# VH-VL binders against q0aze0, part 425

Target 1, 268 residues: q0aze0
Amino acid sequence: MKIILVNNRFKENTEKKAQEIAGQLSALNVEVIIDNGLDEPYAGTVDFIMVLGGDGTMLRAARRYGQRAIPVLGVNMGTVGFLSNIEINELAEYLPLILREEYSLEARMMLEVAVFQQQSLLTRVFCLNELLLRSNSPRMLSFALEISGQKLEPYRGDGLIVSTTTGSTAYSLSAGGPIADPQLDAFIVTPVASHIINKRPLVVSPEREISLHLLEEREAIIGIDGQIKMDFGAENRVLIKRAPHPLLMVNLKAKPFFTSIDRSLQRQ
Below, E stands for the ipSAE of ESMFold2; O stands for the ipSAE of OpenDDE; V2 stands for 0.75 times the mean of E and O plus 0.25 times the DockQ between their complexes.

## First folded at step 19 (VH-VL)

Design MM18 (framework fv_inotuzumab; at its last look DockQ between E and O 0.78; V2 from the best seeds 0.70)
Fold by ESMFold2, look of step 20:
Structure MM18 (fold): chain C 268 residues (1-268), chain A 123 residues (1-123), chain B 112 residues (1-112)
Amino acid sequence: as target 1 above (268 residues)
Amino acid sequence: EVQLVQSGAEVKKPGASVKVSCKASGYTFDDYAIHWVRQAPGQGLEWIGGINTYTGDTYYRRKFQGRVTMTADTSTSTVYMELSSLRSEDTAVYYCARDESYFDYLEGTFDYWGQGTLVTVSS
Amino acid sequence: DVQVTQSPSSLSASVGDRVTITCRSSQSLVYSEGSTYLSWYLHKPGKAPQLLIYDVSRRLSGVPDRFSGSGSGTDFTLTISSLQPEDFATYYCLQATHFPLTFGQGTKVEIK
């Protein structure tokens, strides 16, 4: 059995704990690869991915490995987030179940994001929470949104968020989008500080294709999961689709979603 | 109007502790980590550590581990840095600076800074 | 710890001069998906540091166009295309790819 441990770059102790866990797993004849983000993603076959950290660490794991249909377990090492399943101090308790593959899987939709310069593909990335189009200057943007070839009235404002249902509790929520049940597949399209009256958030079928481009020359940025940034200008277009594979999240311990959002909303 | 306002200058004797506050306003407190950076006289900038205000996680440079404690109070949008067992070498201007965060992810980029707090350690 | 070395340690220049400051890291600053956490700051006595450039080459909004950043891997450059009187200051690079975060030692830019 071969496992990837994904950890956070900012904590010396996260690397040490990953090495400690790797040693314990090796004693059980489990091969372990540690992914701290400094090397290329492991390209070989693996059976399981263990994310040591919070939702931000899970997002990196999802972008690097989410299209490979490998079970991914979130192990929280701090404040419990929306994407972790167990706490680090519970890992020993659940390890036998992991090794015997006695767990359920929950599928989470991902985005496939393709950025073009004119007709040429520049890059393709995957995304678990959201794509954010935003201004990179004090000036607002004018941009076009197309959904499956249907051009909506132009947008003018600070930008736009295209999120998954998993991302509905992240930037999309702050911009006024709805909280969505992560068991649903959908795009949630949320304008950011729109100057156009009646630009409400849209919930869109996962089978649609979403296209964005600027209508005038402005400096903009596309942000992916709050972590990856790409320049975006008048010569660019981005196409967003449902990714070919969902992230397969491991469920070892029940985590009620709806009571969790009550707690999170009250903290704000 | 993003602001980071720090507490006033402190004079301490060796072996004492100092607690510097950094009050944030004009933005969503939990969206940004707060880091502490100091500059001793005639020296460059030195990163001390930081705190993720969303997760509560702290990150301390090894040389300060065991002497520094950073805490955040979300209700007042304030971060505190306490440095104990002060030495004359700790005489410096101490700055807080914000760093965009997304859950446990940090950019490591300091776009707004506090005005600085002079801490003088003298016998 | 990852060491970041700036060159030169100081320089004297006239208004209108092109100024180049280098920052060399002891290890690559490339992280997952190509992210490179290298930033540049300007620091004047009695004032807080100011961010100029982040992610190697991204100018912070409001920073004059005369400031530019470039580089990759371990070698990075801050360029001031035409030095202005308000640009005399000490400049620092910061790497944040590796823990702990480390500043360069600083480059003092003096007006001749």
Scores: ipSAE 0.791, ipTM 0.901, lowest interface PAE 1.1, mean pLDDT 90
Fold by ESMFold2-Fast, scan of step 19:
Structure MM18 (fold): chain C 268 residues (1-268), chain A 123 residues (1-123), chain B 112 residues (1-112)
Amino acid sequence: as target 1 above (268 residues)
Amino acid sequence: EVQLVQSGAEVKKPGASVKVSCKASGYTFDDYAIHWVRQAPGQGLEWIGGINTYTGDTYYRRKFQGRVTMTADTSTSTVYMELSSLRSEDTAVYYCARDESYFDYLEGTFDYWGQGTLVTVSS
Amino acid sequence: DVQVTQSPSSLSASVGDRVTITCRSSQSLVYSEGSTYLSWYLHKPGKAPQLLIYDVSRRLSGVPDRFSGSGSGTDFTLTISSLQPEDFATYYCLQATHFPLTFGQGTKVEIK
């Protein structure tokens, strides 16, 4: 069995804990690879991925490994997260079940994002939460949105979010989007500080293609899962689709989505 | 609109503690971590540490471990840095600065800074 | 700790001059998906530092276009294409790829 341990670049104790866990697993004849983000993703065959951190660390793991159909377990190291399943102090209790593959899997849709300059593909990335198009200057953006070839009236505002249902509780929620059941596959399209009163969040089929481009030259940025930034100008176009494979999240204990989100909202 | 406002200058004796506040306004408090950076007279900028306001995680440079404590009060959008066992070498201007975060992810880029707090440690 | 060294430590220049400041790290600053956490700050006595450039080459909104950043891996450059009176200051680079975060020692730009 080969396991990847994914940790956070700023949290000293996650590096130390990853090494402790790697030692324990090696003693049980499990091969361990530590992914701290500095090297390229491990290219070999992997049986399991354990994420030591919060939701941000899980999102990085999903971008690197989510398309490989490998079980991914979120192990919480701090505040309550939506993407973690167990706490770090529970790991020893659940480790025998992990090694015997005694767990269920929950599929979470991902986005495939392709950015073009004219007809040339510049980059292709995957993400679990969302793509954010935003202004990088005090000036509002004017941009076009097409859904499966249907051209909508132009948008004007600070930006737009195209989110998965998993991402409905992240940037989309802050911008006024709905909370979505992550068991549903759908895109949520949420305007950011729109100057047009009638622009509402849209919930659309995951089979649709969404394209965006600027209608006038502005300084804009595309953000992926709050972590990757790409420059976006009037010469660029982005195409968003459902990714070929969902992220397979490990479920070792019940963590009902609705009670988790209710608890989180009460902290506001 | 975005502002970080720090508490006023402090004069402390060696061995005392100082607690500097940094009050944030004009943005969603939990979307940005707050870091602390100091500049001693004639020296460059030195990163002390930071606090993720969403997770509560703290990150301290090793030389300050055991002497520095950072806390955040979400209800008042205020971050505190307490430095104990003060020495004359701790005389510096202390700045808070915000860093865009996304859950436990931090950018490590300081786009807005507080005005600075002069802490003088003398007998 | 990753060491960050700026060059030169000081320079004298006149208004209208092109100024180049370099920042070298002891290890690569490239992180996951090609992210490089290198930023540049301007600092004047009695004032808070100000962000100029982030992610190596992205200019912060409101920063004049005479400021530009470039570089990759371990070698980075801040350029001021035509120095203005308000640009006489100390400049710092910051690496945030490796813990702990480390500033360069600073470059003081003085009137000639």
Scores: ipSAE 0.819, ipTM 0.910, lowest interface PAE 0.8, mean pLDDT 91
Fold by OpenDDE, look of step 20:
Structure MM18 (fold): chain C 268 residues (1-268), chain A 123 residues (1-123), chain B 112 residues (1-112)
Amino acid sequence: as target 1 above (268 residues)
Amino acid sequence: EVQLVQSGAEVKKPGASVKVSCKASGYTFDDYAIHWVRQAPGQGLEWIGGINTYTGDTYYRRKFQGRVTMTADTSTSTVYMELSSLRSEDTAVYYCARDESYFDYLEGTFDYWGQGTLVTVSS
Amino acid sequence: DVQVTQSPSSLSASVGDRVTITCRSSQSLVYSEGSTYLSWYLHKPGKAPQLLIYDVSRRLSGVPDRFSGSGSGTDFTLTISSLQPEDFATYYCLQATHFPLTFGQGTKVEIK
């Protein structure tokens, strides 16, 4: 068995813990790769991914490895979040189950985000939470939203979020988007400070495609999961689709999503 | 308008503690982390540590571990830095600075700064 | 810790001059998915530092276009195409790819 441990570069404790866990797993004849983001994603075949940290770390892991259909376990180390399944102090208890591959998987839809300049592909990214288009100035953006070839009325505002249902409790929520059941596959399109008062978010079928482009010569930024940023101009286009592969999240411990929303969202 | 307003100058004796505050306004407090940077006389900028206001996680430079404590009060949108066992070498202007954050992810780009707080440690 | 070295430590220039400051890191500053966390700051005595450039080449909104950043891996450059009177200050680069965060030692730009 081969396992990737993903940790947070800013948290020395996660690095130390990763080393410790790696030692323990090695003693059990498990090969371990530690990924703190400083190197390219491990290209070899692996059987399991363990994320040591919070939701941000999970999002990074998802972007790096989610397309490979590998089970991903979130192990929380005392942080607040939605994407961890067990706590670090519980790892020893569940480790035998992990090694025997006795766990359930929950498929979470991911986004496929493609950014173009004219007809040239600049980047393609798979992400778990959302794509954000925002102004790079205090001025509002004017941009076009197209869904499955249907052109909506031009948007004017600070920006737009296209989120998965998993991402519904992230930036989309802060922008007034709905809380979505993570077991549902859908796009959530949430305006950010639209000039139209009470412009409603859209819940869109995962079978549809979403495209964005600016209608004026202004500078904007696209953000992916709050970690990847790119300049976005009039010559750029964004195409968003459902990723061909869902993230396979390991479910070792039952986590009641709806009963935990009130507590977890108090800080939002 | 985004603003970080720090507490006033402090004069302390060696061995004492100092607690500097940084009040944030003009943005969603828990969407950004706050870091602390200091500049001793005739020296450059030195990163001390940071606090994620959403998660409460703290990140300290090793040389300050055990002496520095950062806390955040979301109700007042204020971050505090307490430095104990003060030494003459701790004499510096201390700055708080805002950093983008996303859950437990920190970027490390300081787009807004406080005005600075002079801390003087002398016998 | 990652060493960040700026060059020069100081320079004298006149208004209108092209100024170039270099920042070199002991390790690559490329992080996950190609992100590079290198930023530039301007600092004047008695004032708070100000962000000029982030992510190597991204200019902060409101920063004059005479400021530009470039570089990759371990070598980075801040360029002021035409120095203005308000640009006389100390400049710092900051790497945030590696923990702990580390500043360059600074470059003081003085009037000739």
Scores: ipSAE 0.550, ipTM 0.848, lowest interface PAE 1.2, mean pLDDT 93
ESMFold2 (binder alone), look of step 20: mean pLDDT 91; pTM 0.947

Design MM19 (framework fv_inotuzumab)
Fold by ESMFold2-Fast, scan of step 19:
Structure MM19 (fold): chain C 268 residues (1-268), chain A 123 residues (1-123), chain B 112 residues (1-112)
Amino acid sequence: as target 1 above (268 residues)
Amino acid sequence: EVQLVQSGAEVKKPGASVKVSCKASGYTFDDYAIHWVRQAPGQGLEWIGGINTYTGDTYYRRKFQGRVTMTADTSTSTVYMELSSLRSEDTAVYYCARDESYFDYLAGTFDYWGQGTLVTVSS
Amino acid sequence: DVQVTQSPSSLSASVGDRVTITCRSSQSLVYSEGSTYLSWYLHKPGKAPQLLIYDVSRRLSGVPDRFSGSGSGTDFTLTISSLQPEDFATYYCLQATHFPLTFGQGTKVEIK
């Protein structure tokens, strides 16, 4: 059995804890690879991925490994979040179940994002929450949105979010998008500070292809899960579609989504 | 308009504690971590630590661990840094600075800074 | 701790000069998906530091285009293509790839 431990670069204690867990797993004849983000993603075959951290760390694991159809468990290190299933102090209790593969899996859709310069593919990335197109200056963007070949009237404003249902509680929520049950597969398309009064969030089929390009040269950025930034100009086009594979999230204990989001919103 | 406004200058005796505030306005408080950076006279910038205002997680440089405490009050959009067991070498201008965050992810880039607070430690 | 060293520690220049400041880290600053957390700040006495460049080469909105950043791995450069009077200041690089965050010692740009 081979397990990847994914940890966060910013928590000093997280690396020490990852080493401690790796030692425990090695004593049980489990091979452990530690991924702190500094190296390329591990290219070999693995049986399980354990994420030690908050939602941001889980998002990084999903971008690196989510397309490999490997079970991914979020282990909370004391942060507020939606994507962890167990707490770090519960790990010893659940470890026998993990090693015996006695757990259920929840599939979470992901986005495939392809950025082009004219007709050339510049990059292709996957993400669990969202793509954000935003202005990088005080000037509004003017941009075109096309959904499965259907050209919408031009957008003017600060940007646009294309989100998964998992991402409905992230940037899309802040921009006025709906809260979606993450068990649903859908894209949520939410405008950011639109100057066109009738532009509303859209909920569309995950089989749709969404494309974006600027209608006027501006300083703009494409953001992926709040962590990756890419320059976006009038010569660029982005194509967004459902990723080939969902992220397979491990459920070892019940975590009711609606009560969790309700508590989070009360905190705000 | 984004602003970080810090509390005024402090004069402390060795062994005392100082608590400096950083009040944020003009943006969504929980979307940015706040870090603290100091500059002693004639020295360069030194990172002390930071607080993720969304998660409450704190990050302290090891030499300050055990005598620095950072807290955030979401209701007032204010971050505090308390430094205890003050020494003469703690005399410095202390700055708060914001850092874009996304859950437990931190960008590590300080786009807006407070005006600075001079803390003088002398007997 | 990852060490960050700037060179030179100080330099003298005239308005209109091209100024180059180097920042070297003891370890690679490359992170996941090619992200490199290296930023540059301008600091004047009596004022707060201000961000010029982030993610190695990305200029903050409102920062003049005479400022540019470049580099990869462990070796990074801030260039001022044509020095202006307001550019006489101390410049700092910051690495944020490795904990703890580490500033370079600073480079003072003085009037010749």
Scores: ipSAE 0.792, ipTM 0.901, lowest interface PAE 1.0, mean pLDDT 91

Design MM2 (framework fv_inotuzumab)
Fold by ESMFold2-Fast, scan of step 19:
Structure MM2 (fold): chain C 268 residues (1-268), chain A 123 residues (1-123), chain B 112 residues (1-112)
Amino acid sequence: as target 1 above (268 residues)
Amino acid sequence: EVQLVQSGAEVKKPGASVKVSCKASGYTFDDYAIHWVRQAPGQGLEWIGGINTYTGDTYYRRKFQGRVTMTADTSTSTVYMELSSLRSEDTAVYYCARDESYFDYMSGTFDYWGQGTLVTVSS
Amino acid sequence: DVQVTQSPSSLSASVGDRVTITCRSSQSLVYSEGSTYLSWYLHKPGKAPQLLIYDVSRRLSGVPDRFSGSGSGTDFTLTISSLQPEDFATYYCLQATHFPLTFGQGTKVEIK
């Protein structure tokens, strides 16, 4: 059995804990690969991924490994987040269940994002929460949105978010998008500071293909999960579709989404 | 309009503690981390640490570990930095700064800064 | 800790001059997903620092286009194409790829 431990680069203690866990697992004939984000993703066969950190660390793990159909467990190191399932002080209790594969899996849809320049593919990335198109200058964007070949009236504003249902509680929520059950598969399309009256968030089938391009030369950025940034100009086009594989999240204990989000909204 | 407003100047004796506040407005408080940076007279900028305002997770430079405590109060959109066992070397202007990265991830890029709080430690 | 060294520590320049400031890190700042967490700040006495450039080469909205950043791996440069009176200040680079975050020692740009 081979397990990847994904850790948070801002917590020195996660390196010590990862080494302790690696030692314990090695004693049980489990090979451990540690991923702190600095090297390329491990390319070999992997049986399980354990994420030591908060939601941000889980987003990175999902982008690196989510398309490989490998179980991913979120282990919170400090406080409870939306994407973690157990706390670090519970790990010893649950390790036997992990090694015996005695857990359930929850599938979470992901986005596939392809950026083109003059019909040449520049990059292809996957993400769990969202793609954000935003202005990188004081000037508003004018951009075209197409959904499955259907051209909408031009958008004018600060940008647009294309989100998964998992991402509905992230940036899309702050921009006025709906809260969605993460067990649903759908794209949520949320305008950012639209200048045009009656531009509303859209909830569309995950079978749809969404394309975006600028109608005027502007400095813009494509943001992925709030962590990766890519330059976007009038010569660029982005195509967004449902990723081939969902992220397979490990459930070792029940975590109620709706009461968690309700509690979170009380804090905002 | 994004704004970070810090508490006023403090004068403390060696061995005392100081608590500096940083009140945020113009954005959703829980969506962005807050960091603390100081500048001692005649010296450069030094990162002290940061706090995830949603989870309360803190990240401190080892030099300050055991002396610094960062807390966030979401009801008032305020972050606090408390520094204890003050020494004359702690005399500095202390800044809070917002991490530009959205959600609970920290990129360590500071897009908005508080005005600074002068803390003077003298006998 | 990752060490960040700026060159020069100070320089004298006139309005209209092209100014270059270099930042060198003791370890690569490349994160495996293509991100390089290096930013540049302008600091004046009595004022808060201001972000100019982030992710090596991205200019913050509202920052004049005379400011540009470049570099990769361990070597980074901030360029001011035509120095203006308001640009006389101390400049700092910051690396955030490795914990703890570390600033360069600063480069003071002084009137010639």
Scores: ipSAE 0.555, ipTM 0.818, lowest interface PAE 2.6, mean pLDDT 88

Design MM20 (framework fv_inotuzumab)
Fold by ESMFold2-Fast, scan of step 19:
Structure MM20 (fold): chain C 268 residues (1-268), chain A 123 residues (1-123), chain B 112 residues (1-112)
Amino acid sequence: as target 1 above (268 residues)
Amino acid sequence: EVQLVQSGAEVKKPGASVKVSCKASGYTFDDYAIHWVRQAPGQGLEWIGGINTYTGDTYYRRKFQGRVTMTADTSTSTVYMELSSLRSEDTAVYYCARDESYFDYLQGTFDYWGQGTLVTVSS
Amino acid sequence: DVQVTQSPSSLSASVGDRVTITCRSSQSLVYSEGSTYLSWYLHKPGKAPQLLIYDVSRRLSGVPDRFSGSGSGTDFTLTISSLQPEDFATYYCLQATHFPLTFGQGTKVEIK
């Protein structure tokens, strides 16, 4: 059995914990690859991915490995998070079930994002939460949105978010989007500080293709899961569609999504 | 507008503790981590550590581990850095700076800074 | 810790000069998906540092276009195309790819 341990680059304690867990797993005849983000993603055959950290670390694991149909378990290191399933102090309890493959899987849709310059593909990335188009200056953007070839009236504002249902509690929520049951498959399209009164968040089929381009040259960026930034100008366009494979999240215990988000919103 | 406002200058004796505050305004507090950076007289900038205001995670440079504590109060949008067992070499201007965060992810880039707090450690 | 070394440690220049400051890291700063967490700051006595360039080459909104960043892997450069009076300061690079975050030792740009 081969397991990838994905850890957080900013915490010395996550590196120490990853080494401790790797030692424990090695003693059980499990091969371990540690992925701290510094090397290329491990290309070999892998049976399981264990993410040691919070939601941001899980999002990085999803971008690197989410399209490979490998079970991914989020192990929370004592932080606030919605994508982890167990806490680090519970790992010893659940490890035998992991090694015997006694768990259920929850499929979470992902986005495929393709950025073009004119007709040339510049990059293709996958993400679990969202793409954010935003102004990188005090000036608002003017941009075009097309959904499956249907051209909407131009947008004016600070930007737009195209989110999965998993991402409904991230940037989309902050911009006024709906909270979505992560068991649903849908794109959520949420305007950021729109100056056009009738622009509302849209919930659309995950089979739709969404395209964006600027109508005027502005300083804009595309953000992926809050972690990757790309410059976006009037000669660029982005195409967003459902990724070929969902992320397969390991479910070892019930997670109270609705009560967790309700508590979080009441603490504002 | 985005502002980080720090507490005033402190004079402390060796062995004492100092607690410096950094009050944030003009943005969503939980969307940015706050880091602390110091500059001793005649020296360069030195990163001390940071706190993720959303998760509560703290990140400390090893040489300060056990002497530094960073806390955040969401109700007042204020971050505190407490440094204990002060030595004369801790005399420095201490800055807070914000860093875009996304859950437990940190960019590690300081786009807005507090005005600085001079901490003098002398007998 | 990853060591970050700036070159030169100091330089003398006149208004209008092209100034180049180099930052070298002991390890590659390339992270997941090609992200490189290197930023440049300007610091003047009595003032807080200010961000000039982040992600190697991206200029912060409001920073004059005479400032530019370039580089890859372990070698990075800050260029000021035409030095202005307000640019006499100490410049620092910061690496944030590896924990702990480390600043270069600084480059002081002085009047010739």
Scores: ipSAE 0.791, ipTM 0.901, lowest interface PAE 1.0, mean pLDDT 91

